# Ledger of designs, part 20: VH-VL binders against Iron-sulfur cluster assembly protein CyaY (cyaY)

Target 1, 110 residues: Iron-sulfur cluster assembly protein CyaY (cyaY), of Azotobacter vinelandii (c1dj52)
Amino acid sequence: MSLTEARFHELIDDLQQNVEDVFEDSDLDVDLENSAGVLSVRFENGSQLILSRQEPLRQLWLAARSGGFHFDYDEAGGRWICDASGDSLGELLARVTLEQIGEELEFPEL
Short names: E, the ipSAE of ESMFold2; O, the ipSAE of OpenDDE; V2, 0.75 times the mean of E and O plus 0.25 times the DockQ between their complexes.

## First folded at step 11 (VH-VL; framework fv_miptenalimab)

Design s5 (from q4 with light chain W94Y Y96W; at its last look DockQ between E and O 0.93; V2 from the best seeds 0.00; counts 0 for: pae E 4.4 > 2)
Fold by OpenDDE, look of step 11:
Structure s5 (fold): chain C 110 residues (1-110), chain A 121 residues (1-121), chain B 107 residues (1-107)
Amino acid sequence: as target 1 above (110 residues)
Amino acid sequence: QVTLVESGGGVVQPGRSLRLSCAFSGFSLSTSGMGVGWIRQAPGKGLEWVAHIYWEDDKYYNPALKSRFTISRDNSKNTLYLQMNSLRAEDTAVYFCARIYYGSDFLFDYWGQGTTVTVSS
Amino acid sequence: DIQMTQSPSFLSASVGDRVSITCKASQDIKRYVAWYQQKPGKAPKLLIYYASYLQSGVPDRFSGSGSGTDFTLTISSLQPEDFATYYCQQYYSYPWTFGQGTKLEIK
């Protein structure tokens, strides 16, 4: 069964907060904005990551320099998985961060 | 409002070169999540993706055209370019430029009206 | 390259009709499909992205569905302005490719 709207919102809010915490706890110089289900991460070099709630599809979308990625929530595993690659959100965030700023950042299971 | 205007089309002989321009307004290619690209359409035929470039200067090409076509940009002029070399008859088409927007899943959400390129001997 | 095969190539219908256009991908492309509308002498217009998301400003009589290899664009009740050529596109992998198009004509 698909996620309810309320449960989906809760999961997205938690996810975006967790991602925000990871960046805030890092040594990276980042500017974070979270509004209306859109979390924007701006790095020192001006590049960004955008994590947006896609309510009709019950997905989390990640916009990076290399393109867009779409994540579904795996209830059994309690994590977000990219529908194209099967990678976890944490893995993909680590990869795109490295690609955009050349810095390694470890993300927990998200 | 977002607008894109193509120019530079014309009639050329095979083997010649041509550079197309696309002047756009209402957005900046320096803005994260933005891109611009070229799509062409031969007379009476469908659409063919040519190339596009993102805000971070990442360039993507149709492999069939990469050796002859080069995409570039001038952010200070809000202009996209397509350098076409060694032109062939099969390159005859209307060439559209279009904006890529992350809010539309990085697809072409605004298009120009196109400029016509005719390659004939 | 990923091939996108649309069907039918031509479709005749009347105002008020429900019509569907299909697109079949040569491999699993998840939901990375877009639909465009093009009228004679005009640039294409984005209608649907990610298989089912309606582009802003597009009437809700348009809808997209499908995943994997089979995708469908549906117009629930044709309006006079809907007669045009429609294209599907995959953007699952490069090179991006389009279907050959479906010309929707008035009966």
Scores: ipSAE 0.414, ipTM 0.869, lowest interface PAE 1.8, mean pLDDT 95
Fold by ESMFold2, look of step 11:
Formats: sequence, structure tokens, C-alpha cells
Structure s5 (fold): chain C 110 residues (1-110), chain A 121 residues (1-121), chain B 107 residues (1-107)
Amino acid sequence: as target 1 above (110 residues)
Amino acid sequence: QVTLVESGGGVVQPGRSLRLSCAFSGFSLSTSGMGVGWIRQAPGKGLEWVAHIYWEDDKYYNPALKSRFTISRDNSKNTLYLQMNSLRAEDTAVYFCARIYYGSDFLFDYWGQGTTVTVSS
Amino acid sequence: DIQMTQSPSFLSASVGDRVSITCKASQDIKRYVAWYQQKPGKAPKLLIYYASYLQSGVPDRFSGSGSGTDFTLTISSLQPEDFATYYCQQYYSYPWTFGQGTKLEIK
């Protein structure tokens, strides 16, 4: 089940909206910017997360304080999976958010 | 225009210390997704990663060098430092300063021209 | 530590040739490889990252491929300015390590 270009962008748009919703529903002071298909999450302490799309390999890339993470979409499981660790995007986002600002958030749909 | 300029190299005897500096411009290390680091190249040899530092001051070292080398920075001066202690002949190399950029998957996208360190008796 | 082994160590080719340089990792590093070009007396220049992504400003005659342990840098039509030493680098795990280099000379 190969992703088409249109399907890929739809999946990335959906995940970026999900991430925005989680932060918007939180009590955290967060500056969210989605420009040119790149989502930036800037925390009050100046720390940041950057979620970008990499169309050639149909991947989501996450830039965090601890480095870069690359996710493939697992069509069967409906989840984005880190190619290096096997963690889901939700697990990685929760981990890096805790590392960067000391807050526990859940991303149950990711 | 991104630039990085190394300085502080020279000829020193084994066991001595030396501090390298890297003055950079065209970017700020306080910007998320940025880093700077040191890579060295012994005469006629390949490249060896030394250490780097990210915008939130997280530091990573080559384990073979960590006991003797310390990376640090001064954001007010846009300057990266490498303190090298207990120098050995095998530390003889050109030391490059390079930028890390998230848009290039956190790899070294801009390099200085290097400063030469020679450790000899 | 992950060792990166390049081959050949030395390559001689003519302008217009298609040239390939290989890099082998001592373990599976997925796609976490970069390629650098270094001309004599100059600093290295990033060409390719994540095995196949072309760095901004690099001519499209350069391409990268591979995953796992075997990676290839290809120059589709060699130009005189491509005379240089080429290095692969893994960044799958610390310490980051480089291949020992491939010197490309123009016949």
C-alpha cells in the first residue's frame, strides 16, 4: 500500500492539526506556527519542536532538542513510526516534550 | 552569508593545553535547530568528529576525546570554544568549526577554513 | 563505534564519465549517511544527507542511494570541478564517524 503524493500530504496535514489541537487544549503557553506545510511549536522557555514533511520518502521529520527523528507511515496500524527506534510519533512527541519543558502530554491519536 | 572563522592554533609541546575559538556570523546559536561543532583532520588523513553543541547548550563528545577536550560557547560573542588539555602528538590536525542545521538533518552544512594545531616535542 | 569503509580509495576517471563511490557501515545504520566533498586545501562541503537528499546548491549530477549497510554516491556526468576527495559519514549513533575517503582524480 504505497502512499500517493496527495494521500501523503493529507496524512501530514491531519497529524499536524492533531498536534496543534493537543497543544491548544493544554494549559501551556505555546506559540504555534504552520507555514508552508511546516509546523513549529515554540514553548515559553524558548525551546521548539519542528514538524516537517519529506515528500521523496513520504516521511514526517521531527526536529527536537535531542536531534532529528524520521517517521514512516504504517498504513496497517495507522501510525507514524520512527525508522530508528520503532517508537510511534505520539511516544516520541511525549518524550521530547517532557525532556524540553518538563511537562507530561499525551498524543493518543499519534 | 554564513561564516565561521577558527583561531588559536599553533605549535605546542605534548602535555600542554590550547584553546581554540570559532567566531561565526550569519546565524545565531540561540535559534532552535542550530548547532556548532568541531571536526579535525590529521595531516594526510580523513575527518574525525570531535564535539558539538546545540542551541540549548546540550553537548556531545567523541568518547575518545571527552576526558581531555571541553566544548563551550559565548552566545553574546557568537563564539564557540574548544579547550584541549594534555595534548598528544596524535592531536596534530587541522581543526574545523562547522554549523549544524536542522534543515540539513542536523549535519555540518557550513564550515570554516580551519586552524592548525601541531603537537611536537 | 560504527566503522565506515569507503571503496575505492582512489579513482581516476574522465570528464563526462559516470562515477560511483561506495561506503559500507559495520552495522545497520538505516539511511543515516551523509556525503561530503573536500577539495585540496579547502574545508569539506556537504553534498548529500539521509542517504539520498541533495543539499541546497549542490548540482543535480550528484545523487546518493542505499540503506542498511551499503551506500553509494554517484556523479552522473563528471565535471572538471568534481576533482576532490569524498567522505561518507554516519550519524545513526554517537560517536559520529567518517569513512577514510575516496580521492577522485581526472584523467
Scores: ipSAE 0.234, ipTM 0.797, lowest interface PAE 4.4, mean pLDDT 90
ESMFold2 (binder alone), look of step 11: mean pLDDT 93; pTM 0.950

Design s6 (from q4 with heavy chain Y102F, light chain K30R; at its last look DockQ between E and O 0.11; V2 from the best seeds 0.00; counts 0 for: pae O 6.3 > 2, placed apart)
Fold by OpenDDE, look of step 11:
Structure s6 (fold): chain C 110 residues (1-110), chain A 121 residues (1-121), chain B 107 residues (1-107)
Amino acid sequence: as target 1 above (110 residues)
Amino acid sequence: QVTLVESGGGVVQPGRSLRLSCAFSGFSLSTSGMGVGWIRQAPGKGLEWVAHIYWEDDKYYNPALKSRFTISRDNSKNTLYLQMNSLRAEDTAVYFCARIYFGSDFLFDYWGQGTTVTVSS
Amino acid sequence: DIQMTQSPSFLSASVGDRVSITCKASQDIRRYVAWYQQKPGKAPKLLIYYASYLQSGVPDRFSGSGSGTDFTLTISSLQPEDFATYYCQQYYSWPYTFGQGTKLEIK
């Protein structure tokens, strides 16, 4: 069964809020903007992470310097999984953050 | 290596239509954070944004041109198009296609060399 | 539409000079300003985005500053290859708009 629009939006909202919390609680100097289902994380060095809601596909997309990643929600596991690699969103965010700014952040299960 | 090559320019009479193409390589419009767009430059003048499209098929137009111009893409061919209808003399310009990249704040970081459109009676 | 008023339209300078080009927005656009360089017969080249961040591969003699309505592109020490036309751009709101351009010529 596919996610309803309402459930999908709820999951995305929670996800983006959790990601915001991680960055806000960190010692990193970041600029966060969340608008119309797109969460933008701007680092001090000017690089970005973009987490965008993809309504038609019921996916979360992550744009990083290293590329774009597409995540599906695994209802059984209660987490977002990359459709290409099988990596969790938390793992991917940690990796791209490290790559872009050289800082290690621990993300929860997302 | 990112490359963009425009084609389809030429000389047309007012009221006619013309379709421009932009073949690109080194990136894909199916990749998150990617886009492609058109920017034109009249002879001896500055730059004017025309339209662009993002990876999610979200299209944006210059309001002054939206009624006559249509942007589209063929991902299988890595090609961007600009359908121009009801052309006017003021549409005379070099038309550039350019990549939009989130890493450059969704700005135009790679450009083609442009194709020339001349509208004259 | 947001107007970007660029100044000066023409600028003459010598190699080694420090030069500044300004751009004024008709309203507060925060830091959503980019700068491009264009040489005759060539496409524009992105230099700076978000007012002050250098595009990859751009020499650090280029710098951008400003927020709100007033923005500045600075070249700390002009090189021969820097003589060109420069444009500012706002991308705060649609439609994107550009300044009139500044032609930087050799004195």
Scores: ipSAE 0.015, ipTM 0.704, lowest interface PAE 6.3, mean pLDDT 93
Fold by ESMFold2, look of step 11:
Structure s6 (fold): chain C 110 residues (1-110), chain A 121 residues (1-121), chain B 107 residues (1-107)
Amino acid sequence: as target 1 above (110 residues)
Amino acid sequence: QVTLVESGGGVVQPGRSLRLSCAFSGFSLSTSGMGVGWIRQAPGKGLEWVAHIYWEDDKYYNPALKSRFTISRDNSKNTLYLQMNSLRAEDTAVYFCARIYFGSDFLFDYWGQGTTVTVSS
Amino acid sequence: DIQMTQSPSFLSASVGDRVSITCKASQDIRRYVAWYQQKPGKAPKLLIYYASYLQSGVPDRFSGSGSGTDFTLTISSLQPEDFATYYCQQYYSWPYTFGQGTKLEIK
């Protein structure tokens, strides 16, 4: 395990806040909810993004309409990286947002 | 209405195998943010997490049970399974099936009524 | 593994009483604690998660508090249906573990 329990949770809290900030700063009509450490983003068309934490694996999980994605934290790069594709969290979030609502939104710090 | 119904419990000898089933309704395991799992409770004792499976088919086991127990599912039948091998007396318990939901922080929010497994000679 | 130790193990109370049950973690678990209610012969029911969030359908006489290592479940005015065994559970670090339970009985 490269991350401690405390650092893992802190990193997840930070990324969730960053995602909330990006959506809040956008002109998109979304409903944001952070309930007990799980962030949901509900779009006007009813589709969602769900960002959750899986502590046993030290992973961030993203649930989107196209599927579920699992991310490991890359300490050297300071980013969450998809274990299957190598995409950053920011790249995946931009992709699934475009796919689900047709909007080009960027997540430059993720 | 979310329901979960366990079956397949019984009395078995040590060293034997048993397969539990859980038929569930009111949700789909194909839905993002969903999971189902097994929790057991020995007679007069507390609760112990056994295993669970998420909507992407990722599986997680109590490390103490991982070598002997296998969780699986059939989404077309809305059914969860627990294969228990090399059963021991300490596996005697009521086995509950329960739903995991992201809106309850991925905790067990709906439970079945359980099926009893007794391991004795 | 993180140990969850409940206190008291047994509690007698009357309808209308205010009662509190505590749970102590062997390590700092921030707010990753849940509380469950279990009646005899029945499955457990999730009451509270993330230390203080009420699960849907749970009456607001139930409340949770705490962070770090010390957590409390409080019932503000005990009702006849509240006599049960209560369990805390940590979900900060795998494997997730439960407290030994607190049995709340009617006087």
Scores: ipSAE 0.016, ipTM 0.639, lowest interface PAE 5.6, mean pLDDT 88
ESMFold2 (binder alone), look of step 11: mean pLDDT 92; pTM 0.927

## First folded at step 13 (VH-VL; framework fv_miptenalimab)

Design t1 (from s5 with heavy chain Y102W; at its last look DockQ between E and O 0.65; V2 from the best seeds 0.00; counts 0 for: pae E 4.1 > 2)
Fold by OpenDDE, look of step 13:
Structure t1 (fold): chain C 110 residues (1-110), chain A 121 residues (1-121), chain B 107 residues (1-107)
Amino acid sequence: as target 1 above (110 residues)
Amino acid sequence: QVTLVESGGGVVQPGRSLRLSCAFSGFSLSTSGMGVGWIRQAPGKGLEWVAHIYWEDDKYYNPALKSRFTISRDNSKNTLYLQMNSLRAEDTAVYFCARIYWGSDFLFDYWGQGTTVTVSS
Amino acid sequence: DIQMTQSPSFLSASVGDRVSITCKASQDIKRYVAWYQQKPGKAPKLLIYYASYLQSGVPDRFSGSGSGTDFTLTISSLQPEDFATYYCQQYYSYPWTFGQGTKLEIK
């Protein structure tokens, strides 16, 4: 079953808020910007992560230095899963964060 | 309006070097989610990916060309470059510059008209 | 490297026809396939990304389908401006590779 637009927006909002909370609660120096469904995370070293709402696809896209990742919402598991790797968004965020700034950060709710 | 304009093509002898330029406007490579790349097309043939660069300066190359070709950028000039060394006859092609955009799934959504490189004795 | 094999290489059709072009990947590439249109002497134009999603500004008579290894570009009703060469592309892994192309000619 496909997500409704309203449900999709709600899930994206919650997701982005969760990501923001994790970074804000961390000891990392990050600049967060959320506008029009796009959450940008800028690290101290200048590298970035971009989490963007993709309305037509009902997906969450993650842009990192290495490229893009695509996530579908799994209602059963309550998680966003990468279509290519099968990894959760939390797992991928942790990985790309480590790759870009060398810091370990967990995203337990994702 | 996004535009890309290639230049630098010409006729060169095998073994020589050539540097292509791509001047683009309507976007910045310093903007997150942006990239620019080169795709070439030999006469009467299909498309071949050459290389591209993302906003974080990550570079990706066709393995077959990596040893001879180098992609670079000058953000202050909004210009992409392709340094081609040790040119061979098989490098004869139209070289297209194209934008990579996250909104298009990091694919080439805008293309220039290309510049022609001919390698011949 | 991942090979993309298009079929047919040549296709003749008439205005108003429904036509399909297929692309087969040498391995499972999920939905990481794009389709481009190229007219003689012109640059390619992105039509479809992620197997089935229409690029902005592209007419909805174009559609894409498929997942895994088999993909299809469909034009529901050919228009005069649709006669061109079409290419599929995989971007599942590097190096990015293209199909050999399908030239769609007027019958």
Scores: ipSAE 0.600, ipTM 0.901, lowest interface PAE 1.1, mean pLDDT 95
Fold by ESMFold2, look of step 13:
Structure t1 (fold): chain C 110 residues (1-110), chain A 121 residues (1-121), chain B 107 residues (1-107)
Amino acid sequence: as target 1 above (110 residues)
Amino acid sequence: QVTLVESGGGVVQPGRSLRLSCAFSGFSLSTSGMGVGWIRQAPGKGLEWVAHIYWEDDKYYNPALKSRFTISRDNSKNTLYLQMNSLRAEDTAVYFCARIYWGSDFLFDYWGQGTTVTVSS
Amino acid sequence: DIQMTQSPSFLSASVGDRVSITCKASQDIKRYVAWYQQKPGKAPKLLIYYASYLQSGVPDRFSGSGSGTDFTLTISSLQPEDFATYYCQQYYSYPWTFGQGTKLEIK
């Protein structure tokens, strides 16, 4: 079932808050900025993650060191799924965080 | 505002080396989500991706060229380089420098004018 | 390597025409296609990314569509400045590859 515009934005707001909560609850020195609907996660080493919403296709986009990733929301599973790899958002965030700063961090709700 | 200017092209004999430069302004490669790369176009032919480099120095090469070409940068000069070794006639092309930006899905959103490399005897 | 095949290779059209250029990938590339315009003696210009997103500053007469293996660039009402060569590019996997180009000429 395709998402309504309002539901899409609610889901993105929820996921961005979850990501912020995970980093805020961590011991990591991270600068979080959410501006104009784009979440930027800046690590102490200068590396960054960018999570943006792409309304026309109802997608979440993640920019990481290794490139850009595009996620569709799977209503049945309640998770955001990468269109290219099939990874959940949580799995991919954990992987790119490990790649970029060498820390294991988990996103169990994503 | 964003500009890229290639230089270092010329006529060289097969088997020789050449280094191309790309001076850019209006952005910094130290900024997350940025990259810069090389695309070439042989006379009368289409476009061929050569290599690119991201802001954290991750490098990606066309595997057909990887053994002979090396991409590098100098952030203090806002300059991208392409070292081209063991040049062949098939390397004759216009070489474009182009910016990669996360906001354009990591695609080449700004291009330079190109510099011409001619490999002939 | 993923091959991108454009059709037609050459297209003659008149100002005001609706034109379409197609690009077929040798395997499923989801929506990972971009379109570029190149005028003679100039660098390419990005028009479309992720199959259908319009790059900033590109006129809305340009649109892109498709997914999987079949993609289309459409110009809804051809203008004199649109006579150029058009390239599709896949970025689903390395190496990034371009179609062979479609030259759009005045009829």
Scores: ipSAE 0.265, ipTM 0.807, lowest interface PAE 4.1, mean pLDDT 91
ESMFold2 (binder alone), look of step 13: mean pLDDT 94; pTM 0.952

Design t2 (from s5 with heavy chain S32T M34V; at its last look DockQ between E and O 0.27; V2 from the best seeds 0.00; counts 0 for: pae E 4.6 > 2)
Fold by ESMFold2, look of step 13:
Structure t2 (fold): chain C 110 residues (1-110), chain A 121 residues (1-121), chain B 107 residues (1-107)
Amino acid sequence: as target 1 above (110 residues)
Amino acid sequence: QVTLVESGGGVVQPGRSLRLSCAFSGFSLSTTGVGVGWIRQAPGKGLEWVAHIYWEDDKYYNPALKSRFTISRDNSKNTLYLQMNSLRAEDTAVYFCARIYYGSDFLFDYWGQGTTVTVSS
Amino acid sequence: DIQMTQSPSFLSASVGDRVSITCKASQDIKRYVAWYQQKPGKAPKLLIYYASYLQSGVPDRFSGSGSGTDFTLTISSLQPEDFATYYCQQYYSYPWTFGQGTKLEIK
């Protein structure tokens, strides 16, 4: 029932690509860098999001202005879920983006 | 080579005010994912979180201290401040300045050696 | 506020021993616990975060475990430099709070 290493990395690669696609498809001027499995999103105002993979725990970690968040993959729902709040990754990304740059974006696949 | 150096401690009477400073180097408060804060330790006692600031000036306080203590910063001087008003005997402690870093899950990864505040008559 | 209670308050051990220090939270804090080491006259040093992640530069004889309310710091083979006071800290919710400390001394 636990994710294999290969499946974990595939799921993280997919979510990071989805996040990149959402920002690329937006009108926002954003600097995206994906290096060594870590995705950074730098907004025009200098604010940033950092998405990193934590293989030992099979988790996605998000660093945002409001704090650090840890997500487990929910196999039944097909979504990444914050261990503290129960928010989906998409819900939390939308919220922190609105907080940090005042823009409404949706992450419907997350 | 991250360093933090506290100053401004001393002996003061109850009811008075004191301002602590923390000069740091090897990082900038404007760097994303960075914060700085204050933790105190009364003589022979454990650690108590006081307050911290993140890189976008978001501030968080121990609610027991919020009415009397104010955290602030000057990014051009790489300096963090703690204004302590209406000091009480129970505020006697070593006050540490510490860095918060996203790579350590927003925990205190580098600490100064502290400055001592003694509140007594 | 979330209280963190450490056990034992004091622990005497020999070089080479395996020791464990526990920390109990007054409510479910998931895995939001850190461990710090403090030597006399020095500032604390971060050892472990998120219950089990080892901070960079910390020897791998240190490990952390637990979730929910019960957490453990383990030192697998004590070295002379490990005799210190150890603190757990929760960062699940504000205010951030620390345990009262566990003093580890040479037997």
Scores: ipSAE 0.225, ipTM 0.789, lowest interface PAE 4.6, mean pLDDT 90
Fold by OpenDDE, look of step 13:
Structure t2 (fold): chain C 110 residues (1-110), chain A 121 residues (1-121), chain B 107 residues (1-107)
Amino acid sequence: as target 1 above (110 residues)
Amino acid sequence: QVTLVESGGGVVQPGRSLRLSCAFSGFSLSTTGVGVGWIRQAPGKGLEWVAHIYWEDDKYYNPALKSRFTISRDNSKNTLYLQMNSLRAEDTAVYFCARIYYGSDFLFDYWGQGTTVTVSS
Amino acid sequence: DIQMTQSPSFLSASVGDRVSITCKASQDIKRYVAWYQQKPGKAPKLLIYYASYLQSGVPDRFSGSGSGTDFTLTISSLQPEDFATYYCQQYYSYPWTFGQGTKLEIK
């Protein structure tokens, strides 16, 4: 099913807020910036994660040092799923965080 | 409007060095999700990725060229550089500068006109 | 390194024709393939990214398909301005590599 622009926007907003909350609640030293649908997470070691809204594609893109990932929203599961691996956004975020800074962080709602 | 303009090309002898410049406008390399890179094309041949750099100064090189080529930037001048040392005849090519943009899946979405490098004795 | 084998190297067609160019990767690269168009004396132009997504400003007569190892660029109805050389690119892993190109000529 295709998402409406309004619904997609709402879902992205919620997603980015959840990601921000997880990092803010963590003990990690992170710099968070959200502008124009792009959430950037800068870690202490200078590495970054970028979560960008792709409105024309109705996707969420995650950019990490290990590569780019593309997520579709699964209405049935209420989660964002990587179109290539089938992994959830939470799983991917946890993995790339570990890879980039060596810290374990869970994203249980994603 | 995004624009990129290469310069510095010319005719050089083998073993010499040359530095290419790419002046860009319409975007900043300090902006998250932005990069710039070099792609070259030998006469009558295809495209070869050379190197690129992202906003966080993260650099990526073609392994075949890493020992001789160095990519750098000056954000205050919105300029990308490619230092080429120990030039060989096989380095003869048009060198393109291009922007990398997250909105295009971090691919080269805007290109300059290219600058020609000719290495010959 | 990942090799991108593009075919055909040369293709002759007429205005209005439907044409397809293929690119085969030496390994599974998921959908991390881009397509570029290059006209003589000009810089390449990005057409397709992530195998099937059309770059902004590109006519919808261009389309991309494929996943894994086999990818295709299709032009549904050739226009005079479409005669050029086309390149596929993988960006699944470094080093980024390109196909050898397909020159699309007027018949």
Scores: ipSAE 0.267, ipTM 0.831, lowest interface PAE 2.8, mean pLDDT 94
ESMFold2 (binder alone), look of step 13: mean pLDDT 94; pTM 0.952

